VHH binders against ATP synthase subunit gamma, mitochondrial (ATPC). Designs and how they scored, part 29

Target 1, 283 residues: ATP synthase subunit gamma, mitochondrial (ATPC), of Arabidopsis thaliana (Mouse-ear cress) (q96250)
Amino acid sequence: ISTQVVRNRMKSVKNIQKITKAMKMVAASKLRAVQGRAENSRGLWQPFTALLGDNPSIDVKKSVVVTLSSDKGLCGGINSTVVKVSRALYKLNAGPEKEVQFVIVGEKAKAIMFRDSKNDIVLSVTELNKNPLNYAQVSVLADDILKNVEFDALRIVYNKFHSVVAFLPTVSTVLSPEIIEKESEIGGKLGELDSYEIEGGETKGEILQNLAEFQFSCVMFNAVLENACSEMGARMSAMDSSSRNAGEMLDRLTLTYNRTRQASITTELIEIISGASALEAAK
Below, E stands for the ipSAE of ESMFold2; O stands for the ipSAE of OpenDDE; V2 stands for 0.75 times the mean of E and O plus 0.25 times the DockQ between their complexes.

## First folded at step 12 (VHH; framework vhh_8dlx_2)

Design x1 (from w3 with R53K; at its last look DockQ between E and O 0.02; V2 from the best seeds 0.00; counts 0 for: placed apart)
Fold by OpenDDE, look of step 12:
Structure x1 (fold): chain B 283 residues (1-283), chain A 123 residues (1-123)
Amino acid sequence: as target 1 above (283 residues)
Amino acid sequence: EVQLVESGGGVVQPGRSLRLSCAASGFTFDDYTMHWVRQAPGKGLEWIGNIYKSGSTFYNPSLKSLVTISRDDSTNTLYLQMNSLRAEDTAIYYCARFPKYYSWSGRETFDYWGKGTLVTVSS
């Protein structure tokens, strides 16, 4: 192996190390920007859970799995995880009289799911995170989903952020007003709703509709932010690992370079000495 | 080419009913959720309601009591039944299709619109 070849490899690895280090820093910055928002948003869906309960195992005819993924790669296995969970939900909720459909958010999940589940995808949204999302924007997304996808239950699959190195695949369930009403009739948490006087002339159905819509928007908002945090965390971790690996490789290559260089020098020296000796012998 | 053509508009008296039609062509109609929207003079677009692939409907709460959306997939036709029309219902009515796949940065409310049909409610 020539010293030049080793040097070129060193240069390449060094560049990788620099790039990954830079990407780590960018991800870290973005994480700091979104983490506080994500944490603050956790309080938005909690009241709904308290009010309506969490029934992920509810048996319904129409399930819609909302899969939240990243648009960009280099973030480890967070996207494959949400896809895996989404597929599992499909299997759990599919049947002869049951329909499961997918709403895919993000390019990475789309790319994966289109290969084998294209016919079950009813809506795909990409490039959601080009700019920081606010509640208003996510509410529009939620509205798009509600107005175009029929459901008994929405099952939102996302990675909840714990730390840079820890993400929890999470499923949040939002029920349609009709299902909520049915559940309330059979002794659900809203069973006493009829005991309350509704102010403003709204019907129970209208209230439930508004509640479901608001719940969905809040859950989606939190989920999107959590997922964004998870993405940044995963990317940080991945880039850090890559940078370290590159560093180790660089160290190995440095050793190789030095060995190769020394060998080359020795060879040259031998050649010089041999040549000189030959000249002397010829005299 | 995707086409949506509304018809059935005209001048009607208050309290009357009107049924609008939207003829769809150029795409698999039964695979899409379809929408009705309207625009009154000097006002913005108002979403009226939709009909899902299954035939289930979702309405604007402000209009639900007055409108019924239906579809005939065999004829690729979308319908809007309006009852008890009022002067405030005067508008251009559009049928529209929502895209299945879109980029958020390039988000459009609907990917295809009809040309609209004018409904004028006047005594």
Scores: ipSAE 0.843, ipTM 0.948, lowest interface PAE 0.5, mean pLDDT 92
Fold by ESMFold2, look of step 12:
Structure x1 (fold): chain B 283 residues (1-283), chain A 123 residues (1-123)
Amino acid sequence: as target 1 above (283 residues)
Amino acid sequence: EVQLVESGGGVVQPGRSLRLSCAASGFTFDDYTMHWVRQAPGKGLEWIGNIYKSGSTFYNPSLKSLVTISRDDSTNTLYLQMNSLRAEDTAIYYCARFPKYYSWSGRETFDYWGKGTLVTVSS
């Protein structure tokens, strides 16, 4: 009856606690596996940014926002955060004679943004993390974007990992070779290429194209790894919270169980005493 | 439903030019980036180049001076102009469409291909 109801609830809460603890441990293991690679990849493109320029607020006519999200949920607010930042970038960069388009990576941002931004989504890719992340895989994705999406600036939106409790929404900007060349004609950094002997007969324009492609591949690789770390960290935090809440619920149910059990024992004693009294009265 | 049909292939002499066509149907042609790819006998696939919705193009660097890709959105037709043909340009030429939405685990690069048109460059 009432003792059994409490007992059944305790079993259900214990199962939830076991599942959330297991999910936390899996997320922690996955985070350890990728965290060092994410940190190592942070410096891959910095020398090329110094050469190519790093004006992230540059005013361009065609902005493409690349929104990185997860395919699975239960990772806190990391997906809603990148959608919020992506929408803010749309508002900031839209205007007279300007256009903004979206490239969506991951099921969660796709699901949210298809409701009100579908006409501006030029490309959507899901299930990137089904295979282990490596540079070769991400460079193929970067190539898909470069060869199928026209842009002046790519604005990559992701959650940079700091810890399981601290994720930084981050925007990394990569400029098209055309924009890089226009900006460099004002200032002299790219003119330094003319002072080097270039083997292979490539022009300055071809070199800029190759560098911009490599820059984008490296930035995407870091961004994907950072976002994977943030997803796992957020999942750890969410599962820890759920497991703790289940533990508190078990504590309360244990008290209820003990009280219900004591009440049942008291009822049994009254029955024994009442039976003994009836037997004595029959003499 | 989606169809891509190449035409204009055949036997040509070295040094000549040839224009290939790709008729598209069953989708909103002007909303897609389109591509040309070729496969020489005994070789793998070689990407030739693309054309964006705007009409801008991006070419394989090794073919850049030899080819021109264009599109006519009013007739849903993609074109490949090839100049100064050589024996090594003998191949089956395909037009291909890149998907707007895809799953990485099922990625095959292009979601629709034509059956191809054979170009043979011989004396």
Scores: ipSAE 0.713, ipTM 0.884, lowest interface PAE 0.9, mean pLDDT 84
ESMFold2 (binder alone), look of step 12: mean pLDDT 83; pTM 0.824
ESMFold2, look of step 17: ipSAE 0.704; ipTM 0.875
ESMFold2 (binder alone), look of step 17: mean pLDDT 83; pTM 0.825
OpenDDE, look of step 17: ipSAE 0.592; ipTM 0.814

Design x2 (from w3 with T109S; at its last look DockQ between E and O 0.93; V2 from the best seeds 0.80)
Fold by OpenDDE, look of step 12:
Structure x2 (fold): chain B 283 residues (1-283), chain A 123 residues (1-123)
Amino acid sequence: as target 1 above (283 residues)
Amino acid sequence: EVQLVESGGGVVQPGRSLRLSCAASGFTFDDYTMHWVRQAPGKGLEWIGNIYRSGSTFYNPSLKSLVTISRDDSTNTLYLQMNSLRAEDTAIYYCARFPKYYSWSGRESFDYWGKGTLVTVSS
């Protein structure tokens, strides 16, 4: 191996190290920007859970799995994880009298799921994370889903942020107003809703609809933020690992370079000495 | 080419009923969620309701009691039945298609619209 080849490889690896380091820093900055928002948003869905309960195992006819993924790669296995969980939910909720459909958010999950589940995808939204999303924007997304996807239960699959190195695949369930009403009739948490006077002339059904829609928007907002945090965290970790690996590679290549250089010098020296000796012998 | 053509609009008296039609060509309703939207003079767009691919419907709660959306798959026609019309229902009514796949950055509420049909409710 020529010294030049080794040098070129060193240069390439060094560039990789620099790029990954830079990407790590960018991800870190983005994480700091979104993490506080994510944490604050956790309080938005909690009241709904308290009010309506959390029944992920509810048996319904129409399940819609909302898969939240990233648009960009280089974030480890967070996207494969949400896809895996989404597929598992499909298997758990599919049956002769049960329908499961997918709403896919993000390019990465779309790319994966289109290969084998294209017919079950009813809505796909990409390029969501080009800019940080606010509640208003996510509410529009939620509205798009509600207005275009029929469901008894929405099952939102996302990565909940725990730390830069830890993500928790999470499923949040939002029920349709009809299902909520049915559950209430059989002794659910809202069974006493009829005992309350509704101000404003709204019907129970309208209230439930508004409640479900608001719940979904809050859950989606939190999920989107959590997923964003997870993405940034995963990317940080991935880039950090890559940078370290590149560093190790550089160290190895440096050793190789030095060895190769020394060998080359030695060879040249031998050639010079041999040549000189030959000349002397010829005299 | 995808095309949506609304018809059935006109001048009606308060309390009357009206049925609007939307003829679709270039695609089939089975593949899309279809919507009715209206725009009153000087007001913004108001969503009326939709019909899902399954044939189920979802309505604006403020209008649900007065409107029914249906479709005929054999003729690829969407319908909006309106009952007990009021002056406030005066608007241009549009049928629109929602896409199955879209980019958020390039998001449009609907990918195709009809030209609309005018409904005027007046005594």
Scores: ipSAE 0.845, ipTM 0.949, lowest interface PAE 0.5, mean pLDDT 92
Fold by ESMFold2, look of step 12:
Structure x2 (fold): chain B 283 residues (1-283), chain A 123 residues (1-123)
Amino acid sequence: as target 1 above (283 residues)
Amino acid sequence: EVQLVESGGGVVQPGRSLRLSCAASGFTFDDYTMHWVRQAPGKGLEWIGNIYRSGSTFYNPSLKSLVTISRDDSTNTLYLQMNSLRAEDTAIYYCARFPKYYSWSGRESFDYWGKGTLVTVSS
């Protein structure tokens, strides 16, 4: 083993350490940019929850699972977790007169689920996070889903952000306007709307449609922001771990380098001395 | 390759009904949600409604009582039935396809459009 080989390995490890530290800092900056917005968006729709109902376990005929994942890797278990939960929801909601379909957001869940679930995937969107997220972009995505995917209930699967070291797999349920109207007829909380005078001539159906669309866009906005925060936090953790491992490896290589250099000098001296002795004996 | 061809437009008197057709070719028609969109002279695009793969429909609330969308998957044809036509319904009517898989950076509302068919409501 030569000192040059060890030195070359040290250079490579040092470069990886620098790269992972930089990736950690970029993820931290991105997290700071969106974290407050994700936290603020958590209550965006909740004032209307009592009005529209909050029955996440409702039994419906057409369930659509919206799986939120990242476009980039190196973010721990973020993507495998949402795929696992999505598959569990499929199993729980499928039946002889019940249908389950998937809507996939993000490259990573798409890649995993296309291998064995492609026939159940009715819509797939990638590169949502390529530009800074805002409500307008997510509301357009929500509209794409509403106008192109038939559902009674949407089950939105994402990772809710807790901290840079913790995320919580979460399912948020949004009902179609048709199901919301049906629930209000059976004694849901929407009956309180009938006590209000409706200005402007809109029908109850038009108002419920508008409210359902707003609810969905707000829930999607929060879910996308939460998942982005969890992705950045998980990436920070992964990069921090990689940097620490690289540092430990660099320390060990430094010791090896020093021992190898000393051994090479010692061997060279022994060979010079031994060669001189052999030459003297031969005369 | 993918082709959408509207037909059935023309001049129609106010109060009459009209049915537009959209012939689809070059793709598996029954795999897609299909849409009707119109554009009145000098105005922006107005979405009329859709028809899902299942045959269920979803309409612009402002037009819901005036229009009916249907599809015939055996002939790859999309239909728009319009009733009680008014002068304000004068427009170019387009059928359009929504993609199943897309990237956000390349997003357009619809990936294929017909050339459109003109409906003029006048006497």
Scores: ipSAE 0.671, ipTM 0.848, lowest interface PAE 0.9, mean pLDDT 84
ESMFold2 (binder alone), look of step 12: mean pLDDT 82; pTM 0.827

Design x3 (from w3 with S103K S105E; at its last look DockQ between E and O 0.00; V2 from the best seeds 0.00; counts 0 for: pae O 6.0 > 2, placed apart)
Fold by OpenDDE, look of step 12:
Structure x3 (fold): chain B 283 residues (1-283), chain A 123 residues (1-123)
Amino acid sequence: as target 1 above (283 residues)
Amino acid sequence: EVQLVESGGGVVQPGRSLRLSCAASGFTFDDYTMHWVRQAPGKGLEWIGNIYRSGSTFYNPSLKSLVTISRDDSTNTLYLQMNSLRAEDTAIYYCARFPKYYKWEGRETFDYWGKGTLVTVSS
């Protein structure tokens, strides 16, 4: 192995190390920017959970699985995880007289799911993650989704941010007004809603519709932000790992280079000495 | 500061043995391959041999005298044992450090040299 070959490899590995380190820093910066927003957004959907409860195991006829993924790669396995969970939900909720449809958000999940589930995908939205979306943007997205799907239950699959090194695949369930009403009749938490005076002449159905839509938008908003945090965290971890690996490789290559160089120098010295000796012998 | 200090040189009679020492300081000695080089009067530098980090040695095959290079990493000392000395062995003897890590930017063959110790073989 020539010293030049080793040197070229070292250069390449060093570049990888630098790039990954830089990417880690960028991801860290972005995480800081979005984390506060994610935390603040939790207050938006939590009241709904308090009011309506969380019933992810509800048995319904029409389920729509909203899969939230990243548009960009290099973020570890977060996208494969949401896809895996989404597929699992499909299996759990599919059956005779049951329908499951997918709404895919993000390029990475789209790329994966279009291969085997194309027929079950009703809507795909990509190129959303240039900047963390604000509530208005997510609200528009939510509206678009609602316009294109019929559902008894929306099942939003996303990665909840825990820490830089930990994310939790999460499913949030939003029920249709009809299902909410039915559940309330069976003794659900919404029975208390009847105790409230409805001001403004709106029907209970209208209120529930508005509530469901608003809930979905809030849940989506939080989910998008949580997912963004998870993406950044995962990217940081991935880049850190890559950088470390590159560093280790660089160390190994450096040793190889030094050995090769030493051998070369030794050979050169021997040649010089041998030549000199030959000249002396010739005298 | 990296320092290499050779010692043990002097005037010796032909056929005698001499042991040179090189005291290293200012760096992690066991991380480096060390070399012995000599320069006879009016002649160029002649490589004698080296000792690797592993303790393995390599010698100039053109050497007529028996030499042994050793190292004591606990004392950061390099040794050159010379036996059956001849007049032709008269020279200044240097210890030199081979860089631990050659960077791809390129470095000199030896990055540090001692001041040398004079060995004179004379009857």
Scores: ipSAE 0.023, ipTM 0.337, lowest interface PAE 6.0, mean pLDDT 86
Fold by ESMFold2, look of step 12:
Structure x3 (fold): chain B 283 residues (1-283), chain A 123 residues (1-123)
Amino acid sequence: as target 1 above (283 residues)
Amino acid sequence: EVQLVESGGGVVQPGRSLRLSCAASGFTFDDYTMHWVRQAPGKGLEWIGNIYRSGSTFYNPSLKSLVTISRDDSTNTLYLQMNSLRAEDTAIYYCARFPKYYKWEGRETFDYWGKGTLVTVSS
């Protein structure tokens, strides 16, 4: 009996449609809660990056790629994109005298990269976005990285939020204080710091250390917020697509149900007519 | 089983130096950043510094001139050299391991600690 099977499948598809619509609404709510903070954080580090450098092409011996991903799926290509970029950075920076290591944030990139890159993963943290994030919490994560991962350059890979239908794979580079100071010694843009009068008793090296640590914390904070926005936007899009697909399936099942129902009625009428004809013949 | 065992603590007069050891076993010592942390009586934990896999170090700025951390990967031993000890350096000193893989929620900064070794600066 195909009518009941079609009806049961219609119920299942309708439940999926309800669930994906609810998931879309939750993602939209979460996006609104974080979007303003992400946008406000975009300018936090830019003056320091201009002073300290954001040179993705700089040739260093020890590169660390910080891959930001989500803990939960159903967010389109957000996680596969950052893994692809991270692997490309590995190829660009690895060599006989060069070392590349990964720091992974988020379960999804961890799961993908553990299959083929586990020996290069020096740090992996998951469930970062389980609670609403603030600067203080992300500063602690930044501190974990600074105190446990040695680097000349950090390459932070994330999805910058543009809209609910678009995210921009982005790499932000933060240099170690040692590399910054080497660039200063050869007269780079950091030499402008020597032109300023610094109040207090701190040395240039101590100032550079403080600035680099603050830069990293700010870049990480922005990157985490941007990636959270992109995740929510991508999830909204994925859930909207799933709801539309469910709606299309429901429309097709409704047509099938109506055709099956009419065929069953026609069969019943034929049986009634055939039975009536047999009764008349028996008279 | 991961074990960290500190030694070298005791009573030391002010102005003297002391070297603490931390014997590590049950894990690949070479693969981890190791840390020293102390806790003075009735106070919270104070981070002293770390040593990376390479042997490079990073110190608490307030202690940078007073301490030196080193490691011997052939004996799986971590060291803390302390100089010019003061009464306020009286504390339990712990070596600690930072996890390579962890969950953010409910985190503790270090996944394994030694039992600590008491350093008393007095007399």
Scores: ipSAE 0.657, ipTM 0.843, lowest interface PAE 0.9, mean pLDDT 84
ESMFold2 (binder alone), look of step 12: mean pLDDT 83; pTM 0.831

Design x4 (from w3 with S103T; at its last look DockQ between E and O 0.44; V2 from the best seeds 0.64)
Fold by OpenDDE, look of step 12:
Structure x4 (fold): chain B 283 residues (1-283), chain A 123 residues (1-123)
Amino acid sequence: as target 1 above (283 residues)
Amino acid sequence: EVQLVESGGGVVQPGRSLRLSCAASGFTFDDYTMHWVRQAPGKGLEWIGNIYRSGSTFYNPSLKSLVTISRDDSTNTLYLQMNSLRAEDTAIYYCARFPKYYTWSGRETFDYWGKGTLVTVSS
């Protein structure tokens, strides 16, 4: 192996190290920007859970799985994970008398799921993160989803952010007003709703509808933010790992380079000495 | 091939009602949100309203005329009922399909349009 070849490889690896380091820093910056928002948004959906409970195992006829993924890659396996969970939910909730549909957010999940589940995808939205995420945006998205699907249960699949190195695949469930009402009748948390005087003349059904819609928007907002955090965290980790690996490779190549260089020098010296000796012998 | 064909346009007197139809073919109609758009002479495109897969409807709040959008999925037909027509309602009316798969920034774009039907409101 020529010293030049090794040098070229070193240059390439060094460039990779620089790029990945830069990408890590960018991801870190973005994470800092979104993490606080994600944490604050947790307070939006928690009251609903307290009020309605969490029943992810509820058996319903119509399920809509909302799969949240990233638009960009280089973030490890977070997208494959949400897809895997989404597919599992499909298997669990599909049957002769049951229907499961997919709503996909993000390019990466779309790309994966279109291969085998295209017929079950009712809506796909990509490039959501081109601008900083805000509640208004997500509320519009939520509204679009609600207006285009029929559901007994919405199952939102996303990666909950724990740390840069830890993400929790999570499924949040939002029930339709009809299902909520049925659950209440059988002893659910809202069983006493009828005991309350409703101000404003709204019917129970209208209240439940509004509640479900608001819940979904809040859950979606949090989920999107959590997923964004997870994406940035995963990307940081991935880039950090890549940068470290590149560094190690560079060290190895440096050793190789030095060895190769030394060998070359030695060879040259031998040739010079041999040549000189030959000249002396010829005299 | 995806096709949208509007019909029902013509000349009507002010105060009258008109029902436009849009016949859809070449795709699964019930999977899509459909829109009505119009273009008055010398003016830009104006969004009228839409109907979602669920049957929910939304309308342009700036419309002075009473409009109702409906759909018949069994016949793959979109309807626009217009009441109390005025001269200002004179336009070419288009039906348009909103895609199932879109980018957030492209959420206001339609992937297919009809050729349009002319409505002229004149005394």
Scores: ipSAE 0.689, ipTM 0.847, lowest interface PAE 0.5, mean pLDDT 92
Fold by ESMFold2, look of step 12:
Structure x4 (fold): chain B 283 residues (1-283), chain A 123 residues (1-123)
Amino acid sequence: as target 1 above (283 residues)
Amino acid sequence: EVQLVESGGGVVQPGRSLRLSCAASGFTFDDYTMHWVRQAPGKGLEWIGNIYRSGSTFYNPSLKSLVTISRDDSTNTLYLQMNSLRAEDTAIYYCARFPKYYTWSGRETFDYWGKGTLVTVSS
């Protein structure tokens, strides 16, 4: 072991520590920028949830699982968790006369699911977070899904933000206007909706279509913001752990450095003493 | 090479019907949702509707009663049936493909378009 090798390793560990501290600070800044918006977006769709419901167990013929993931890694179990839940939903809803398709948002879930689920992926979009994450952007994505993916139920899988140390895997269900109308005929939750006054010349079907589209846009907006917050929180925790581990490693390397220097000095002194004795004897 | 070729355009009298065709090649046609879009002279693009992989359709609400989209996956052909044509329906009609995989920053709505076919509704 040489002191230079240990010193070079110490330099590498110090650099890793600086990088992970910087990454933690960037994630913290991004989290604070969007956290309030995510919390406020929960209120955007609450009236619609009360009227239309959220029923992930409803038995439909066409289930579409919308899997929200990150484009970047180093965010703990954020991406593996949504993939696991999405696969469980596939098994739960697949069967005779039933089909399940995936819509994937984010590079990380795409990479995992392309290995064994590619034929079931009907749509995949990446790099959503490169532009400002606002309602207009997410509503365009929602429209892409509505106009290009056929469904009876959309099951949006994401990580709801709770804290920098906790995220909650969550499934939100949005039903197609056709399914919503059929629920009303059977005496579902929409019977309560019929008690409200309908204005203008629009039919009940047109009103349900507009409400379902708006519901999906609002639910997607909240889900995307929640998942972004959870990603940043998980990244903060991962970077904090990495910085602490680097610090502990640096402490251990410092002890090794000191021991290596002492051993080298001691060996050098013994060789000098031994050489002096040999020279004296060789006179 | 992905290619979309519209046909069936021309001059037609008001009140008549017309069916447009779109021949698709260079890709697995039955894997994609397909769309019809039109552009009237001097105006922007107007979305007409789509047809999903299953054959189900979703239409622009303002055109819903006037158009029917269908597909024949065995011939890789997309169709647009238009009824009760009016002068305001004069436009270039395009078929378009929505991508299955895309990057948000590179999004252009549709990744491939046909050259279009002109429909002129006049006496």
Scores: ipSAE 0.714, ipTM 0.885, lowest interface PAE 0.9, mean pLDDT 84
ESMFold2 (binder alone), look of step 12: mean pLDDT 82; pTM 0.820

